# Designs tried in a protein design chat: VH-VL binders against q9y8q3. Part 41

Target 1, 263 residues: q9y8q3
Amino acid sequence: MRRIGLEALERVLYPVIPVVVTAEHQGRVGGMLAAWWMQASFTPPILAVAIAPERYTYKLVRESGVFAFNLLDFKLVDKAPFLGDVSERLLPGKIREAGLNIVRGEVLGAPLIAEASAAVELELVDVVEAGDHDVFLGEAKAVYTVDDFRGGMWSLETYRPLMYLGRTRRPGPVYRVYLTPRGWERREIEFAGGKLKPLAEKRVRLISRVEEAVKASSSREEAVDAVRRILSEEGLDPSDAEYLVEDALRRAKSYRRRGQSSS
Short names: E, the ipSAE of ESMFold2; O, the ipSAE of OpenDDE; V2, 0.75 times the mean of E and O plus 0.25 times the DockQ between their complexes.

## First folded at step 21 (VH-VL; framework fv_axatilimab)

Design K1 (at its last look DockQ between E and O 0.20; V2 from the best seeds 0.00; counts 0 for: pae E 6.9 > 2, placed apart)
Fold by ESMFold2, look of step 21:
Structure K1 (fold): chain C 263 residues (1-263), chain A 123 residues (1-123), chain B 107 residues (1-107)
Amino acid sequence: as target 1 above (263 residues)
Amino acid sequence: EVTLKESGPALVKPTQTLTLTCTFSGFSLSTEGVGVGWIRQPPGKALEWLALIYWDDDKYYNPSLKNRLTISKDTSKNQVVLTMTNMDPVDTATYYCARIYYYGSDHYPFDYWGQGTMVTVSS
Amino acid sequence: DIQMTQSPSSLSASVGDRVTITCLASQGISNYLAWYQQKPGKAPKLLIYYASTLQSGVPSRFSGSGSGTDYTLTISSLQPEDFATYYCQQWYSYPLTFGGGTKVEIK
């Protein structure tokens, strides 16, 4: 075996089956497509997922203490950009815009994607800092499936999971790549394609303004105040400022360790 | 401060192999998303892209020239090397290296260029 | 291959004039279009990327517009230091290709 650079780490670990993490706070439901999750315990049944503070779903889980994992069938792959490529902050109702419906879990009332092949209701148990992400530990309180299965495994005839391979690294539009249900062929889905592109660009501009304000500030309190002003000027919720400041601070720390520019 | 500098012979005879080295500073090819490309410009003519290499050793070549081009990198030396075989007087040009990168999952065009090195192909 | 047709190949204008340079792609490039300025004896300098986004440190008199196949670089008030050749470049797909250039001469 030969040693390779750490920059290839994620690609070595793919494919993975992503989940959609859904949560609600104060009547607003959000979701995000997450690849970095695992089962952490059988007794009690605990699942873990890594979420960056900038993600709107981070705020929702942190504030409510209740969330869900949703497993999507490959037939829904074209909806992934609405879930993974744009922020609820900038596209309110992105789950509805994707043509997906929310139903409520029977045990915790967690928001579930009605079209999912399986869903798990989770009660937040702990949050552990892991660099630029926090690991959210949730105790599973209920599990649902669209398909019946026995023997502790999926049949794979009636459920074909998303199997994510990462992003393309060629010029032009970035695509997220998935394995198709027809064996090992690849399906490329444009990152924030079509009408989503301006929203992804707006997010980049917003994050840049936040990073500049954080760099210009002498304290966390000053940074939060500056970011509240930025959010207000953009017609966005000023209560998001602390989460965006925390994300910017962690990304600055991560860049010093890795020697990367902002992204 | 990002800088790039090309080095190699100023004069090459027809049929010989040209080897050019791009030495850079202010960034590293160990950084995810970073790449270095080569572009040439014949005197008084337009720019022509030749090749590109990324931090993870992905390589891309202009297909009109790809049988003649090889690109490689030495990350520890901050160097990228272009080799072009079977040189012809038509290949007389200024050769530039330039940085390219990803930002926010988007690919960006060449943002920093070296000063260029003139290569003349004649007997 | 995406061919980039740039026009005019040369123009002369007075200080203060509005100058427009066009770039036509042989197929849609979804705004993956850059503009470079090159002064004699110097390397190209990136002015604009994503068709309309101004690179840091570039004067605000430069702007870009367009979509699909048709793109435009505009200099709103030409200055003496804007004497240069301007190139467009697509980075939508390989091979990366440049326009033929537009030489801007100050009257």
Scores: ipSAE 0.014, ipTM 0.523, lowest interface PAE 6.9, mean pLDDT 87
Fold by OpenDDE, look of step 21:
Structure K1 (fold): chain C 263 residues (1-263), chain A 123 residues (1-123), chain B 107 residues (1-107)
Amino acid sequence: as target 1 above (263 residues)
Amino acid sequence: EVTLKESGPALVKPTQTLTLTCTFSGFSLSTEGVGVGWIRQPPGKALEWLALIYWDDDKYYNPSLKNRLTISKDTSKNQVVLTMTNMDPVDTATYYCARIYYYGSDHYPFDYWGQGTMVTVSS
Amino acid sequence: DIQMTQSPSSLSASVGDRVTITCLASQGISNYLAWYQQKPGKAPKLLIYYASTLQSGVPSRFSGSGSGTDYTLTISSLQPEDFATYYCQQWYSYPLTFGGGTKVEIK
């Protein structure tokens, strides 16, 4: 083995089977594709996932205390980049827009993806700050699987697990790379084709305005109020303000830390 | 509103180092996917890309000029700095900074440009 | 490096004319092609990205087409404000490269 830079850590840890984290608050269902998750406990059965405050799903999970992990079949690979890349904040009903359907879990009533090969209903038990992400700990209350799961394990006769290998960086195409163990089929997907530009512009503008508001504020509360106004002006959910402020503050802290390290 | 503005010396002597600063507003280099690049244009000639820096400090240079170019950023000041060593009269050009960014898998070209700053290399 | 070859280098046209500019890439660039307009003493302005998508605020008389290595910018009816130099640019791979430009002059 050779020593490499820490900047490559994330990529070294792939491939991973990502989960779609779904949650609902006040009738709004959202979700995101997450690669940073694990089983944290056997007794009780606890799963963990890292979510950044910038993600709208963060809000949904924090507010509702109920969420779900959904495992997707590789047949849905074309939807994976969209679920991972597009923010629910900017595109309400992202899951629906992705062409997926929601069903309710039987125990917690968590929103599950109907087309998923497996799903887990989770009750939020703790949130741990790790850095620019928080780790959400959820206790599993129900598990669902398709028929491919037999005798206590996946047969993989019909279920094709979706594995994420990371993204390629190019000045042009940025591909999300996915694999399935069956035949090691590999897909590099660039789905947007420039169509996300309005969302991208809105995001960049929003983040800039949020940062400016935070910088101009003398208190966190003042910042939150300012960001509420910004969100309203942008036609977004004003109740998301506290999370965007938190995200901005964490980013600022991170950059300060980097600056100190380079000095 | 997105704005970029180049600043630096209008005149540089041969063999000296050029330092240009791009100051921008309306966006942040703390935003994932955002980058700022430098492009120059000699009088009456075509555009030439020089360098690009992203929010994560990932840097790219024109291979033909790589050994002469250094790009850096100060996110807190919304500034990107370009240094070019061993300037020559052939480097006389208008220098532009411009915004580039991607969102997820969607990468876009330079959508906003500074007004440019003319740099003349002469003894 | 991907070379971008524009043609023609210059053309003369009248108001109302249909103008077509071509950009040829030395290799496939998968529609990662942008068109810029530049007026004298001004910075380039993005007109079209991803070969055919109009930048916000750009008049509909501008259009882009093409695929692979061959791309075209079309001005359906040239207006007085359209006399300028136009550049294509690829951002498919580094180094980013521009075409040589096409100056559209008044006849």
Scores: ipSAE 0.754, ipTM 0.886, lowest interface PAE 0.6, mean pLDDT 93
ESMFold2 (binder alone), look of step 21: mean pLDDT 93; pTM 0.948

Design K2 (at its last look DockQ between E and O 0.19; V2 from the best seeds 0.00; counts 0 for: pae E 5.0 > 2, placed apart)
Fold by ESMFold2, look of step 21:
Structure K2 (fold): chain C 263 residues (1-263), chain A 123 residues (1-123), chain B 107 residues (1-107)
Amino acid sequence: as target 1 above (263 residues)
Amino acid sequence: EVTLKESGPALVKPTQTLTLTCTFSGFSLSTEGVGVGWIRQPPGKALEWLALIYWDDDKYYNPSLKNRLTISKDTSKNQVVLTMTNMDPVDTATYYCARIYYYGSDHYPFDYWGQGTMVTVSS
Amino acid sequence: DIQMTQSPSSLSASVGDRVTITCLASQGISNYLAWYQQKPGKAPKLLIYYASTLESGVPSRFSGSGSGTDYTLTISSLQPEDFATYYCQQYYSYPLTFGGGTKVEIK
């Protein structure tokens, strides 16, 4: 074995089967494609997923305490980058824009993707800080499957889980890469072809303004008030401010220390 | 409002090292996917890409310049610095900095450019 | 390295004319092709990205087409402010490369 740089760590740990995490708060349904999840307990059945505070789904799960995991078949692979890359904060109705529909779970009322091959309703049990992400622990309260899951096993003739291999490496075009179990089909998926540029511009502007406001503030309270004003000016929900401040503080911690020592 | 502005000497002697600074506002290099690049244009000639640096300090250089280039950033000052060693009269050009970025898997070309700074290398 | 061959190098046209400019890549670039407009003494301005998508604020008389290695910029009805030099640029792989430019002059 040879030692390699830590920047490769994520990709060394792939492939994984990603889930779409869905949640709702105050009538807004959001979702994100997540690769960093695991089973954490059999009794009670607990699943874990890492979510960054910047993600809109983070807010939805924290505030509602209810979420779902959705497993997608490879037939939906063309939708995966869109779900993973685009924030509901910036594009309301993201799941419908992906051509997917929401139905309600029978036990918790969790938002489920109707087209998923399986879904699990989860009740939030705990949140554990793990650096730039938090680990959300949810107790499974219900599980749903399509007919391809019979006899306690998936039918491998009809069910092809996504096998996520990561993004292509820079400097070339950045595609999400998947492999299917029906052989070695590798799909590099580009979902937007440049069409997200106006949304990306809004994202870059927002993050820059949030960072400057946090940097200029002497307390968390002052930072949240400043970011709340920024969100209102951008036509966004000002209640997102706490989560964006937390994200910026985590990103700024190392930088602020270096800036203080150099000035 | 996104702006970029180049600064540096207007005149450089052959063999000297050129240092150019790009100062920008309306975006930050701490933002995932954001980069700043340098492009030059000799008088009356085509555009030539020189170098690019991304938010994560990943760097790319035009290989035709044989390691004469170094690009660096100071995120706290919203600055990107290009140095070019061993200047030659053929390097006389207007030098531009410009923003480039990606969002997830979606990629974009240079969309905002500085006004450019003319650098003359006299023998 | 992907070479971008742009033609013509110059052309003369009148207000109202349809103008076409061609850009040929030495290999496929999967529509990662931009068009820029540059007026004398000014920085380039992005017109079109991803081969055919119009940048915000760019007049609809500009359009881009093509795929693979062959790309075209069209100005459907030339206006006085369109007399400029136009460049194509690929952003599919490094090094990023530009075409040689097309100067559009008043007839």
Scores: ipSAE 0.459, ipTM 0.782, lowest interface PAE 2.7, mean pLDDT 86
Fold by OpenDDE, look of step 21:
Structure K2 (fold): chain C 263 residues (1-263), chain A 123 residues (1-123), chain B 107 residues (1-107)
Amino acid sequence: as target 1 above (263 residues)
Amino acid sequence: EVTLKESGPALVKPTQTLTLTCTFSGFSLSTEGVGVGWIRQPPGKALEWLALIYWDDDKYYNPSLKNRLTISKDTSKNQVVLTMTNMDPVDTATYYCARIYYYGSDHYPFDYWGQGTMVTVSS
Amino acid sequence: DIQMTQSPSSLSASVGDRVTITCLASQGISNYLAWYQQKPGKAPKLLIYYASTLESGVPSRFSGSGSGTDYTLTISSLQPEDFATYYCQQYYSYPLTFGGGTKVEIK
């Protein structure tokens, strides 16, 4: 083995099977594709996932205390980049827009992806600040699987696990890379074709305005109020302000520490 | 509103180093996916890309000029600086800075440009 | 490096004319092609990105098409304000490269 830079750590840890984290608060269902998750405990059964405050799903999980992990079949690989890249904050109903359906879990009533190959209902038990992300700990209350799961394990006769290998890097195009063990099929997917520019512009503008508001504020409360106004002006959810402020503060801290933003 | 503005000397002597600063607003280099690049244009000639820096300090240079170019950023000041060594009259051009970015897997070209600053290399 | 060959270098046209400019890449660029308009003394203005997507605020008389290595910019009906120099640019890979430009002049 050779020693390499720590900046490559994330990519060294791939491939992983990502989960779609779903949650609902006040009738708004959201979700995100997350690669940074693990089983944290056997007794009780606890799963963990890292989520940044920038993600709208962060808000949904924090507010509701209920969330779900969804495992997708590789047949849905074309939807994976969308679920991972597009923010629910900017596109309400992202899961629906991705062409996926929501069903309710039987135990917690958590929103589950109907097309998922497996799903887990989770009750939030703790949130641990790790850095630019928080680790959400959820106790599993129910598990669901398709028929491919037999005798206590996946048969993989029909289920094609979706694995994430990370993003490609410049100087070439930046794609999300997915693969499945079945034939080791690999996909480098460009899903948007330039169509996300309005959302991208809105994101860039929003983050800039939030950052400026935070810098101009003498207190956290003042910053939150300012960001509420910004969100309102942008036609977004004003109740999301505290989380955006938190994200901005963490980014600032990261820059001070490393001279780089979190990714 | 997104704005970019180039600043630096209008006149540089041969063999000297050119330092240009791009000051921008309406976006931040703390935002993932955001980059700022430099493009120049000699009078009456085509555009030439020089360098690009991203939010994560990833840098790219025109290979033909790489040994002469250095790009850096100050995120807190919303500034990107380009230095070019060993200037020659052939480097006389209008120099532009411009915004480039991607969102996830969706990539976009230079959508906002500064007005440009004319740099003349002459003894 | 990806070379962008733009043609013609210049053309003369009248108001109302259909104008077509071509850009040829030395290799496939997967639609990572932008078109810019530049007027004298002004910075380039983005018109089209991803080969065929019109930038916000750009008139519908502008359109882009193509794939692989061959791309075209079309102005369906040239307007007085359209007399300018147009550039194509690939942003598929580094180094980023521009075409040689096409000056659209009044006939």
Scores: ipSAE 0.859, ipTM 0.935, lowest interface PAE 0.6, mean pLDDT 94
ESMFold2 (binder alone), look of step 21: mean pLDDT 94; pTM 0.957
ESMFold2, look of step 22: ipSAE 0.062; ipTM 0.596
ESMFold2 (binder alone), look of step 22: mean pLDDT 94; pTM 0.957
OpenDDE, look of step 22: ipSAE 0.851; ipTM 0.926

Design K3 (at its last look DockQ between E and O 0.36; V2 from the best seeds 0.00; counts 0 for: pae E 17.1 > 2)
Fold by OpenDDE, look of step 21:
Structure K3 (fold): chain C 263 residues (1-263), chain A 123 residues (1-123), chain B 107 residues (1-107)
Amino acid sequence: as target 1 above (263 residues)
Amino acid sequence: EVTLKESGPALVKPTQTLTLTCTFSGFSLSTEGVGVGWIRQPPGKALEWLALIYWDDDKYYNPSLKNRLTISKDTSKNQVVLTMTNMDPVDTATYYCARIYYYGSDHYYFDYWGQGTMVTVSS
Amino acid sequence: DIQMTQSPSSLSASVGDRVTITCLASQGISNYLAWYQQKPGKAPKLLIYYASTLQSGVPSRFSGSGSGTDYTLTISSLQPEDFATYYCQQYYSYPLTFGGGTKVEIK
């Protein structure tokens, strides 16, 4: 082995089977593809996932206290951009737009992806601040699988697990790379295509404005008010302001730490 | 509105190190997919890419100049810094910083540019 | 490195003329090509990316075409403000490389 830079840590940890984290608040259903998850406890059965405050799913989970993990078949890989690259904040009903359907879990009533190969209903038990992300700990209350799961394990006769390998780097264009163990079939999907392009641009603008507002503010309250105005101007939900401010503050703190370590 | 502005010395002596700073607004290097690069243009000549840095601190250099170039960023200040060592009169050029951002798979083109800063290398 | 050969290096044209500029890559670049316009004393301005996609705000008289190694920028009807130098740039692979430029002058 050779020592490499810490900046490559995330990429070293791939491939991983990502989960789609789904949640609902006030009739708003959202979801995100998350690579940073794990089983945290056996008894009781607890799963954990890292989510940044900027993600709309963060809001949904925090507000509802109920969420779900969904495992997707590789056949649904083309839906990944909708789940991973676009925020529900900017594309209301993105799961639906992706062509996926929602069904309710039997125990918690959590929103599950109907087309998923497996799903887990989770009750939020704790949120731990790790840095620029919070780790959400959820106790599993129900688990669902397709018929491929037999005798206590996946047969993989029909289920094709979706693995994420990360983003391509240079040279050349950047794609998100997905794999399935079955023959190591590979798919490379552009970050944001078609109607997702304008949304990606809008996100860039929004984040920039939020950061500027936070920097220009003398207090957290002032920042939140400023971001509320920004969201209103953008036709977005002003109640998201606190989350966006929190995200910006955490990122700023992180950047300062990096700067200090490099000096 | 996206803006970039280059700053640094207008005159550098041979063998000295050039340090240029790009200050930008209207976007953030905390955003995935965003990068800032440097391009130079000698008077009356074509454009030459020098270096590029991304939001994740990934860096790329022109191989012909790699040993002389260092690019860094301060995300909190919305700044990117380029250093170029062992300057020579041949390095006299207008230096531009510019932004890249991929909307999908299409990136590595520069959609916004600074006005450029002229750097003359002379004794 | 991918070399971009741009032609012609200069041309003279009149207002209303159709202008065509060519960029030849030393290898296939799969439409990862951008076109820029640069006026004297000004920074380059992005016109087209991905060979044929117009940047927002760019007049429709500009168009890009091509594939593989051969790409073309076309100005359907040259306007007074179009007299400038144009550059192509590939971003298929690093290092990023530009063409030599084409100066469009008044006839």
Scores: ipSAE 0.042, ipTM 0.625, lowest interface PAE 2.9, mean pLDDT 91
Fold by ESMFold2, look of step 21:
Formats: structure tokens, C-alpha cells, sequence
Structure K3 (fold): chain C 263 residues (1-263), chain A 123 residues (1-123), chain B 107 residues (1-107)
């Protein structure tokens, strides 16, 4: 064995099966891809997921106390980067825009992705600080599956879970890898191909406009007013302006941390 | 809306150092995945990539020119600066700055370009 | 370095013609290819990325195809505004490299 730099740590730990974390507060449903999750307890059944405070889903889970994990089949791989990289506050209804449907869980009313292969309803029981992320602990209250899970096992001939290996920076191939009954298969996967890419690019440009407006402002009040005007001009909800100002400031700090850890 | 504008001297003498500034608006280099690159085009000739800098200060240079190029950014001013040493008449070209926006692995092409600035190197 | 070879270097065509431009890479580039249009005195304009995906606002008469080392830009019915120089660019690996260009001119 040889020692390597810590900047490679998370990639050494891949592959992982990501979940889509879904939550709702005051009628707004959000979702995010999360790779950093685990089962934390058998009795009671507790799952854990790390969420950065600047994520929109962080707010939704914190305020509602109810969320869900959704496990996706590989057939949905083209939607996963869109769900992870586009904010609901800048693309209202992003799950529906991705061509996915929300249904309600029977026990907690949690928002579930109807097309998922499995979903778990979770009641928030604690939040633990862990550096630049907080760990959300949720007690599982219900579990749902498709027919590919039977006899206490997945049928891997028909269910191929997403396997996240991270992304290499360009230039060079980006791979996602999954394990199948026939062995290891690799797929080149590009974010936001086809019709979803224009939507993602539009929202990224909008984020940039918000960030520049915040940078150009000499006070919080001025920044909020500028962002409120941007949201109104784009037909978006101006009441998100204060949060987006705070998120832009936090995101600048988070970008510095990720940039320092890049290799 | 995304815009980029190149600025710098139109005339440079051989052996001098060229400094070009790209000033942009409608995006920020604080955004994950964003980069700005420099491309040049000699009169009547093909495009040649020179250098690229990303939001996280990663820098990439054309190997054929790497000992002559320095790229830097000032995120607070929305500027990227290219310095090219030991200019020669063969370096006469229009110089463009352009954006890469890496939102995934497929954004290593230049989606927005400045109008370019002509730099002539002659005695 | 990945060398990009465009063919032809120039061509003459009439309005309404189908025009085909070829770009050959010195090694496989897995569809990481962009096409640009450049009119005289203007900056290049992105037409196509990922070999075949049309940039927003680009007319549907433009299309891209190919795989591996061989890539093609097609203009199905040439219009007066399409007389320009076209460049391919690979983004499979650094250094980023462009083809030599193809000038499309009126016959």
C-alpha cells in the first residue's frame, strides 16, 4: 500500500449509491442528490445524511422535520445531475421539470419520487454538526419498493442502482460505474444532455446574475433590493431574495473550500 | 446577460511584455465550474488556445507557449489578466477572452466570447 | 497533443446546397467536439457541442454527427448568412485544439 494525499479521500471511498433527499415546507418541494448517507441504527431504524447548511433542502428538512430518501435505478441517470445541481428556488418545480412525479407517503405524507425504485419516509430526530456539513438523523417510518425487490432481495437482472464515482475534471472521460449480475459496466454520463441542458444553463446564468448583484452592493438592504428586482424580472418569487443573498455569500465560502480540495 | 471585453495595447515592440485584461459581467469566477480562457487568431489564420483559469485558481497553458504565459484573476473585479513575455512579430493576432462554464463534464467549450482586441508586434 | 484536421480547407457553394465539413482527430475523442462559426471581423460563435447537440438559437439546418475520430458538420440548405469560416475544437484533453478551419464561400 502507498500513502496518498487527503485530496483524494472521497474518491477512494467511491463508488457509493446516492439517494435523492426530498422534503417539503409550506408547499414547496425540494430535492437533492446526496452521496454521504448511512444507516446509523437498527432499533430504532435511523438513517443519516450529511447536508451543507447552504443547500435549499437543508432548510426544508430543518423546518418541516419530515423528509424522504429515494433510490434511483440507472435508467434515471440522465436526471440525477440535474436534481443535484439545480436549485428549486431558481427553477421552481425542478422535479416535475425533470419529468418526475411526486406522490405522498402514507405515514408522514413525505414527498416521494414516484419513479424511484425504493423510498423511505423519515422523521427528523437530531442534527449533528460535522465540520462544513451537518448530519441529519431521521427515524424511518415507512419503506416502499417496486417489484424488483422481492424475497428480501433486489433482483439485479432488472434493478441497476446508480453508482456514483464522482467526476473527473475535464479534459478526459467521465465515468459512472455500476455493478450488475454480469459484472462491472461503465457508462460515460454527461450532465444535462438533451432538453435538460438549456434549463440548467439558464438557471446557472441566473445564479451568476444574483452573485454579481450581491457583489456590487454596499449593504445587505441594497443587495436584497437588487436580487428582488432580478427575481421579479425573471418571473420568480421575490420573497426568496433574502435567502438568495445569504446563500450567495455562503456559496462563495464553500467554493473556496472545494477549490482548495480539488486535485 | 454574459459579456466579455478585452483591453490592452494595440501595438507592442518585439521583446516587450504584453498584458491583456478581460473584464466580464453577467457571471462570476466565484461560481463552481466557471473558467475564462484566452484564444488568439493571427490575421487570416486559425484559432489557437493560449491559457485558461478556473474559479478555484487552477491554471492551464498551451505547452508550446507555457514559459511565456502567466494567467491570473481578480474575482472581486471580474477580471482575468494574461501576460505574455518576449513578444515577436509572429505573435501578431486578434486576442479573445472567452468563458468556459463547467456545470458538468461537457462544458470545456467556449460558449461566450469577447469581441477581441488586435495586437500588432512590430518595430 | 490531439491534432484536428479539417477538410476541405475551403469550398464554394450556392444558396440551397447541402454542405458537409469533416473534422478528423488524431485519436478518439469520445464526442467531446464543438463546432464554431466565424464571420469576417467577428468573434467565433458556438454552433454545436458534444458532437451533435445544437446550441440554443442555432438554426435547425445545422447538424453534427460522427464518433471516435471522425466528425461532420452538415448544413442541409445553405443560406446567405451561412457564408463563413467553420472551426472544430476538441475538448477531450489538454491542450484544447482547433481545426484549421473551412471557409464556405459563394460560388
Amino acid sequence: as target 1 above (263 residues)
Amino acid sequence: EVTLKESGPALVKPTQTLTLTCTFSGFSLSTEGVGVGWIRQPPGKALEWLALIYWDDDKYYNPSLKNRLTISKDTSKNQVVLTMTNMDPVDTATYYCARIYYYGSDHYYFDYWGQGTMVTVSS
Amino acid sequence: DIQMTQSPSSLSASVGDRVTITCLASQGISNYLAWYQQKPGKAPKLLIYYASTLQSGVPSRFSGSGSGTDYTLTISSLQPEDFATYYCQQYYSYPLTFGGGTKVEIK
Scores: ipSAE 0.000, ipTM 0.399, lowest interface PAE 17.1, mean pLDDT 82
ESMFold2 (binder alone), look of step 21: mean pLDDT 92; pTM 0.936

